# VH-VL binders against dITP/XTP pyrophosphatase: the designs that were tried, part 22

Target 1, 211 residues: dITP/XTP pyrophosphatase, of Hydrogenobaculum sp. (b4u8r9)
Amino acid sequence: MKLMICTSNKKKFEEISSILESLKKDENLDLEFVKPPKEIEVEEYANTFLSNAYLKAKAYYNAFGIPALADDSGLVVEAFSDNLERPGVYSARFYKDSFGSHVLKEEDFKLSKDELNNLKVLRLLEKEENRKAKFVSVVAIVLSNNYGIFGEGELKGHIAKEPFGNFGFGYDPIFIPEGYNTTLANIENKDKISHRRQALEAVFFMLKKML
Below, E stands for the ipSAE of ESMFold2; O stands for the ipSAE of OpenDDE; V2 stands for 0.75 times the mean of E and O plus 0.25 times the DockQ between their complexes.

## First folded at step 15 (VH-VL; framework fv_faricimab_arm2)

Design u04 (from u01 with heavy chain D31N D99G; at its last look DockQ between E and O 0.39; V2 from the best seeds 0.00; counts 0 for: pae E 7.0 > 2)
Fold by OpenDDE, look of step 15:
Structure u04 (fold): chain C 211 residues (1-211), chain A 125 residues (1-125), chain B 108 residues (1-108)
Amino acid sequence: as target 1 above (211 residues)
Amino acid sequence: QVQLVQSGAEVKKPGASVKVSCKASGYTFTNYYMHWVRQAPGQGLEWMGWINPRSGGTDYAQKFQGRVTMTRDTSISTAYMELSRLRSDDTAVYYCARGSPYYDSDWEYDAFDIWGQGTMVTVSS
Amino acid sequence: SYVLTQPPSVSVAPGQTARITCGGNNIGRKSVHWYQQKPGQAPVLVVYDDSDRPSGIPERFSGSNSGNTATLTISRVEAGDEADYYCQVWDYDSDHYVFGGGTKLTVL
């Protein structure tokens, strides 16, 4: 059976694929992970990770008729207000929206989007004592028009004072998971503890029962 | 069908203001940034700024700071761009363009994938 | 201010490959987008994030970006490809979107 991994984020795709390949190997399942033939727009976004993951997976399934896997994840910083009716920080565009406080500096010119997002988080937390945060991931798989499964994962931790580490992507350089004294970006094989791994394992557990 | 439909052509005197509308359809208006770009006759594209239709937050190009105001009416999925203190060099076709999705963490591009048909604004004495 | 430099014009015969360059300081670290604009029409996104294609854009359109140069490649050029092409980036320093000056592609 083919399973589309429905993400436009290349790094996320690689991470998801890597985890799934590992899980597949362990369970000896006949699955082929593929990219969607093309990216499609998901017209409606919900206010929950689950709903968004489902909508995305459903959209791709409807478009291509192939079982579709989608991930919706985010960094939830406790000190941040949720004025947009969605939990967490949007990884892709967070640095674009000033939220009334963010100003780019000249030294930011050479930074990547991820780095800019991280800097914004750090700037917003500069005067905050509460640095608690968590990664949340929901993975949804749509197998047919009327059937879907999902898994959830969560990784608790806190936001570092400064970015550190070169592994991973997104907010990994500024997130210190519980039980560690370094950032996700400095942890090799972070997939073992990641929220995404947890979610994928959960949904995969359900999936293998269906196959 | 996803589309942006802009208001009609405008002719203004120097010193006046113009307000161009951009109505979105076929998608959730508040899910995407809306950008404004203008193009003077025979010239290239010039970015003016963006608005987050969800929050109403804006960011303008420095060149237009103090003269441009971007707003939206979410009830009718319409974005507005008002340019004040018009001068002759403001004569251009003004475009609204849909930017990146705001609520999808998978979308990392900043490209403008949907454009309005453009609104010609002529400033002449 | 960040500047993107494009050649004013490029000419190719039908069936050939057109390459339109976009020069910028360390542009390889930026995400480059490309737009096609035909006379009297609004721009159309043809390549985004250096090399990705929007739905509906032919595979003939491709992009690359490294060092100080981004390139839009149009293979098997058709008469209908005649248009102005603009590259675009987001300038982190000024927090502005910047367009190149545009390149007129003529199909001979």
Scores: ipSAE 0.026, ipTM 0.664, lowest interface PAE 4.6, mean pLDDT 87
Fold by ESMFold2, look of step 15:
Structure u04 (fold): chain C 211 residues (1-211), chain A 125 residues (1-125), chain B 108 residues (1-108)
Amino acid sequence: as target 1 above (211 residues)
Amino acid sequence: QVQLVQSGAEVKKPGASVKVSCKASGYTFTNYYMHWVRQAPGQGLEWMGWINPRSGGTDYAQKFQGRVTMTRDTSISTAYMELSRLRSDDTAVYYCARGSPYYDSDWEYDAFDIWGQGTMVTVSS
Amino acid sequence: SYVLTQPPSVSVAPGQTARITCGGNNIGRKSVHWYQQKPGQAPVLVVYDDSDRPSGIPERFSGSNSGNTATLTISRVEAGDEADYYCQVWDYDSDHYVFGGGTKLTVL
């Protein structure tokens, strides 16, 4: 069976493929991970990780007739979240989101997008006692028109008082994982605690039972 | 095939206005920012502003505030840039360019990956 | 206002490596994008987010960014690479998007 890994990001394709190949090692499974024949535009109008992952996987499946894997991920800060997780599906563009926009000042926009996102989170939490947060990844696989599976992974922790560390990207410099005393950006082997690996393990377990 | 097709060349007198169109095809028009960039003869690229085709929201470079209006018609997947009170130094090729998509953590950059063919606007007395 | 500085021109022999620089204060903290523009044509994105290549761009095109300098590197230069090259960043002080002045690559 071929399974499309539906991402336009080269790094993400390599990460997901590597994890799945590692999980498949020493398994006697007829399973091959491939790139989609072409990138397609996906209308992702949903506001949850699962809905967006499913919509993407479904669109690729509809286009090519091959089982399709897609994901969606982001940071969730408990103090910001209501009916919707925040920054949630808006994690990459949090600095532009209307929620909490008042904490960013004109002079701050000299910073990079990642720095603006981190600064916004830090300022919104300045006087907040609840700094609980998590990285979330949801993986969806569409196996046929009306059949699919999904898995979720979480990396729980809290938001640091200030940025620290030299490894990683995005929110890693301000996120302290549960069980650690330092930010994720200061942890060299972070793929071993990755929320993405957890989500992939969940769907792989279910795939094994079907093959 | 993803493409942006712009309206044809225009010749204008100082003080007039010009409206350039940019028709998108091969992708979902409302999922990407649309930018406008101009290039005077023999010169480099100059960013003018963007429009969010879903909301209609805009942001203009300070140089063009009060003279530029960016609009769109989602029913025909077309963006428009109108520049008023034209001066001779507005003579340039005007490009539309597709920006980053919304709400996709895979794209944390703001590059212009698809460009229109350009529209020459000549302003002469 | 944020300024990106590029050399006006770079000359290179076919088969050699061209390096085009883009200087900016703390540019290593920004995501840098590179465009190729051939005469009479629209720009084409060749590198984005410092070092990533769009689909269809040869692996000969690569990029790096650290400190105050970003660099576009074109290995095994071909005559068809002769073009103007622009770097670009987003910066609020320069009213969002800033292009470098451009570098004319001549293959001789």
Scores: ipSAE 0.014, ipTM 0.505, lowest interface PAE 7.0, mean pLDDT 85
ESMFold2 (binder alone), look of step 15: mean pLDDT 92; pTM 0.949

Design u05 (from s04 with heavy chain D99S S100E; at its last look DockQ between E and O 0.03; V2 from the best seeds 0.00; counts 0 for: pae O 12.3 > 2, placed apart)
Fold by OpenDDE, look of step 15:
Structure u05 (fold): chain C 211 residues (1-211), chain A 125 residues (1-125), chain B 108 residues (1-108)
Amino acid sequence: as target 1 above (211 residues)
Amino acid sequence: QVQLVQSGAEVKKPGASVKVSCKASGYTFTDYYMHWVRQAPGQGLEWMGWINPRSGGTDYAQKFQGRVTMTRDTSISTAYMELSRLRSDDTAVYYCARSEPYYNSDWEYDAFDIWGQGTMVTVSS
Amino acid sequence: SYVLTQPPSVSVAPGQTARITCGGNNIGRKSVHWYQQKPGQAPVLVVYDDSDRPSGIPERFSGSNSGNTATLTISRVEAGDEADYYCQVWDYDSDHYVFGGGTKLTVL
């Protein structure tokens, strides 16, 4: 069975693919991971990670007729949100070329979106003592028009005072996982503890039961 | 002198669109966000959204999403705000405002340090 | 949505100190800006980042912010200070700027 990995983020794709290949091997599943033939615009306006993941997966499934896997992940900063339904920080949506209320100067445009997002988070936490945060990931697989499965993962930690590390992507440079003294971006084997892996493992568990 | 000069008053019918301009001078137009704020008669200030004149990126208040379009012409340092599908409750003075330059390392939220003179938009049948 | 609450009106005698409050949940963790608006005029920034003053704004204008209340303080109030005052924050949850409802300062 072909399974489309539906993400426009190259690094995310690589991470997801790597994890999926590992899981595939471990579970001895007959799966072929493929990229969508093209990127499609998906409106991610849902209020939950699950809904967004589902919408994305469903959109790609509808477009191409191939089982579709989509990930919706976000950083939930406790100081920013009172609930886990929709964190205030989304890797794909947090930047929005606004960088919060900060006026972007010429030098700011030399930074990557990830860097800008990280700085935005840091600036928002400047007056906050509570730096607790968690990554949340939901992976949805749409297998047919009427059937989908999903998995969830969570990684607890806190936001660092400054970015550190060169590995990973997104908010990795500013997130310190529980039990660690360094950021995700400084952890080479982060896949083993990542919220995304957890979610993928969970959904694969379900998938295995179906195949 | 840093200033924002807006276009003149507009009178529109319900369902129509209005486009207000805001010309910046005295500073580098692309270095500052341009915000739009409106104020209905006798009411308070309401933030509508902003545009990054450099990139053209915008962010609108949810209330106006789908109905407001913010653009800019960097060649003439002018920002535009178009509001469509006008209704009577859109009657207001519309302001453009620049974010205050940020000089600190604390990344505090930017205030609106320069304002246009405002443009009265009246929507009436 | 995040809400800023201001008293509708404040009255003060000339020479006295006016205090205009802006209430918001954990507003002390936000940067609060204040604007003065006189009739028929555009707003003017009078205090930014809780307590900083723009150039040209008299020292009589000061701001503080803690807990759930930000306060604009105008000392030695003059007749010319009569205006509407608005507090403002950027709300990180909604990613919107939010204004208070405004306070009319009357100089008696």
Scores: ipSAE 0.000, ipTM 0.533, lowest interface PAE 12.3, mean pLDDT 87
Fold by ESMFold2, look of step 15:
Structure u05 (fold): chain C 211 residues (1-211), chain A 125 residues (1-125), chain B 108 residues (1-108)
Amino acid sequence: as target 1 above (211 residues)
Amino acid sequence: QVQLVQSGAEVKKPGASVKVSCKASGYTFTDYYMHWVRQAPGQGLEWMGWINPRSGGTDYAQKFQGRVTMTRDTSISTAYMELSRLRSDDTAVYYCARSEPYYNSDWEYDAFDIWGQGTMVTVSS
Amino acid sequence: SYVLTQPPSVSVAPGQTARITCGGNNIGRKSVHWYQQKPGQAPVLVVYDDSDRPSGIPERFSGSNSGNTATLTISRVEAGDEADYYCQVWDYDSDHYVFGGGTKLTVL
């Protein structure tokens, strides 16, 4: 079976493919991971990781008739999250989100978007005692027109009081995972505790039973 | 170092075609999208379209649909833009530019981080 | 199609701060890129994704984007900053890239 890995981001394609090949290593499965023939534009109009991952995978399946895998992921901070996980599906562009926009000042916009996102989170939590957070990844696979499977992974932790560390990207400098006393940006083995790997393991387990 | 080097200036008659080349070096040609942008004398920048060098897929601005063809040769890391049925108002500098790769989102919008030096195309009788 | 509006020119004294605006409907929901073009040269990316700066671009260049206006800010302007400046977005409805009309920065 061919399974499309539906991302135009080459780094993300390599990461997902590498994890899946690792999971397949000791298995004799008729399973091949492929690129989509063409990028498809998908409007991600839902407010959940699962719905957005599904919409993306569904669009690729509809276009090419091949089983399709897609991912959606982000940071979830408990203090900002009620019925809507926040920053959630807007994690990459949190600095632009209307929620909490008042904490950013004109002079802050000299910073990179990652620095702005981190600064926004830190300022929003300035008076908050609850700093619990998690990284979430959801992987969806559309197998046929009305059938699919999904898996979810979480990396629990909390938001540091200030940025620290030189490894990683995004929110890593302000995220302290459970069981550690430093941020994810100061941990060399970040990929081994990846929420994405958990989500991929879940769907791979289910997919294996179908093959 | 990362460079885009374009072919030399062209002088053409109305009704002719022109084909401009853009040779990439210092990076993996198939990892970045290639755009074509033109600038008429004294005017602003105008996007013409793009090509994905890996797949060969293209998308063109409506204004140029039916007159422009973008191609590439991955063996020599070169993109091409061909504009047919030239008119005097096609006189412009034509640039190739690569777009920055996506990051953590499939839909982060690309900046044009590296530009070729430009190719002047003059269309006159 | 989506329209980006820039002032045709901005004049500023050396050492002062220049602000170049780029107007568009809900532009704050888009990623805005800024290019500097000196006479006879290709454009150079100076700010991307609203506020990110490529390596080699002085920290005097900064950007912001909210509501209907994106702004390129150049602090402590030098004579070498005289150029045309273009904003750019991708427009989903047309699936095209759109440039503003350009702003000529003059350092008096």
Scores: ipSAE 0.005, ipTM 0.470, lowest interface PAE 11.2, mean pLDDT 84
ESMFold2 (binder alone), look of step 15: mean pLDDT 92; pTM 0.941

Design u06 (from s04 with heavy chain N104G; at its last look DockQ between E and O 0.19; V2 from the best seeds 0.00; counts 0 for: pae O 8.6 > 2, placed apart)
Fold by ESMFold2, look of step 15:
Structure u06 (fold): chain C 211 residues (1-211), chain A 125 residues (1-125), chain B 108 residues (1-108)
Amino acid sequence: as target 1 above (211 residues)
Amino acid sequence: QVQLVQSGAEVKKPGASVKVSCKASGYTFTDYYMHWVRQAPGQGLEWMGWINPRSGGTDYAQKFQGRVTMTRDTSISTAYMELSRLRSDDTAVYYCARDSPYYGSDWEYDAFDIWGQGTMVTVSS
Amino acid sequence: SYVLTQPPSVSVAPGQTARITCGGNNIGRKSVHWYQQKPGQAPVLVVYDDSDRPSGIPERFSGSNSGNTATLTISRVEAGDEADYYCQVWDYDSDHYVFGGGTKLTVL
């Protein structure tokens, strides 16, 4: 079986492929991970990680007739997440999302995208006691027109009072993983706590049972 | 102080090989991809390939397939680029450049934020 | 395969605004990065992901990207801005990191 890893990002393709090859190592499986023949433009229109991952995988499957893997991931802050996970699927562009937009001022927009996202989260939590959060990754595989599987991974923690650490970017400087007393930006070996790896392990386990 | 320090200038004959080193300091070497980019005199920038220092995985531009080898030594935070079967049109400044972290984030920039000082390689013409 | 086209040169008076274009087919759907390179020096990242600035880059450097054109804008140009400027993208279909040919900015 060939399985397309449906990302246009070269580094993300290498990361996902490397994890899957590691999981496959010493397994007697007829399974090959491949690049899609062409880039397919897919709008992530849905408001859940699973739906977005599925929509992308389905688009590639429809284009090429080959089983397709896609993912979606983001930060979920409990205090923002009543009936919808937030920032959720909007994590990369939270600074311009309508939810909570009032906490950012014109003068803040001299900051980078990552700094704006972090600042928005921190200001929204200024008066909140509940700072619980998690990183979530969902991986979906479309196997046929009407059949697929998915897996989820998460890294639980809470939001720091202010940014800390010299390593990483995104939300890492404000996220303290469960069991740690420092931010993710201050932790060197993140492979062991990766939410993407968890999701990939889950789908690989299911896929292995099918092969 | 984040920096990339490259080995010194080289003069080579056609048909020889050159190996350029790039020592990283001030950050966690294995958290960032390392790219190699060259620039012939009076010309623009040309991407050669990357190495993932954590895994040792590489990818090379089509033009350099079979002639380039990128390696690293994580114990001394150093990346290497070796170009074989040199020709006069390989005369260029060779740069190493750090890429964005790959913490598994969907919003990776894919930009080269720190560059080495460059290594002039002259292939006698 | 994928080609980025920049004007070879742009000249502006001090204190004025420079605009450096980077043309590419559907470039508006790519993340565009911009580098400044002074003679004998390594490139320096000045804009990434179309419009964001690294820490330490003055706010007078800005960028935009839509349709077939990305633009680096430098307001209140200073003599120290005189350099070559390169745009760069990743292109999936050609499997290549692509740089533009470069634009020499001259401050008159």
Scores: ipSAE 0.381, ipTM 0.770, lowest interface PAE 3.8, mean pLDDT 87
Fold by OpenDDE, look of step 15:
Structure u06 (fold): chain C 211 residues (1-211), chain A 125 residues (1-125), chain B 108 residues (1-108)
Amino acid sequence: as target 1 above (211 residues)
Amino acid sequence: QVQLVQSGAEVKKPGASVKVSCKASGYTFTDYYMHWVRQAPGQGLEWMGWINPRSGGTDYAQKFQGRVTMTRDTSISTAYMELSRLRSDDTAVYYCARDSPYYGSDWEYDAFDIWGQGTMVTVSS
Amino acid sequence: SYVLTQPPSVSVAPGQTARITCGGNNIGRKSVHWYQQKPGQAPVLVVYDDSDRPSGIPERFSGSNSGNTATLTISRVEAGDEADYYCQVWDYDSDHYVFGGGTKLTVL
């Protein structure tokens, strides 16, 4: 069975693919992971990771008729508004969102998107004592028009005072997982503990039962 | 200052290989994808591929599949592009270019915001 | 393969507005980037994501993208703006970055 990995984010795609290949091997599943034939526009501005993951997967399934896997993930910082779950579902473009008095400066445009996002998180937490945070990932697989399965993963931790590390992407440089004293970006083989891995394992468990 | 500094000009015979280096400075080398783009004399820009300096993962343009190898040495923040089985039509200025920081969406691929100065590679018999 | 089409050349008088077009099938749904390249120099990003400017790029440079045409607009053109300009997109179908053929902007 073909399974489309529906992300246009190269970094995320690499991570997802790596994990999926590992899971495939471990479970000896007859799966072929493929890229969607083309990118499609998906409105994924729902308020929940699950909704966004589902919308994305369903959109691609509808477009191409191939089982579709989509991931929606983000960093949830406890000190930020629980109603907004910032960065939350907006993690990718967090730096562009307006949050209080913190505005991007000219010098900030020398930074990568990830660095900008990280910087903004750090700025927002500058006066906050509560630095608790968690990564959340929801993976949705749409297998038919009216059937989908879901997996969820969560990695608890806290936000570091400054970025550190060279592995991973996104908020990895500023996130210290529970049980560790360094950032995800400084942890090799983070896939072992990653929220994305957890979500993928969960959904794969369900998928295996279907095959 | 953020900059990419490439190795010097190369002259090669057909069938030979060339390896161009691109040293990054002023930023965290592993945080940005590195692209390679070439430009034949008097011609336009042609994308060759990218490397993820963190993982070493690569993706090459189909045209160069099997003939191009992109690598990196993170210890010295240097990316390498090796092109083998050189032909005369490989004569071009080769650029390394850093992936842009400007995108705010997972659905789009970044622009190239920082470029090396280019490396002229001449292939002639 | 996805193709971006640019006019080979555009001429404009100093102080006037130059418009360089980049044509592509449904390009309006893509993010278009623009690069300036002067002779003997590496390209310089002048507009990204259709209409945003990198730090250090003058406000005279702007971009738009809709339908099948992206446009780089350079207002109050200066002699120093004379260069080749390239549009760029990511083509998901081919999984390639695609550049336009380039446009030579001549300042008269």
Scores: ipSAE 0.015, ipTM 0.548, lowest interface PAE 8.6, mean pLDDT 86
ESMFold2 (binder alone), look of step 15: mean pLDDT 91; pTM 0.939

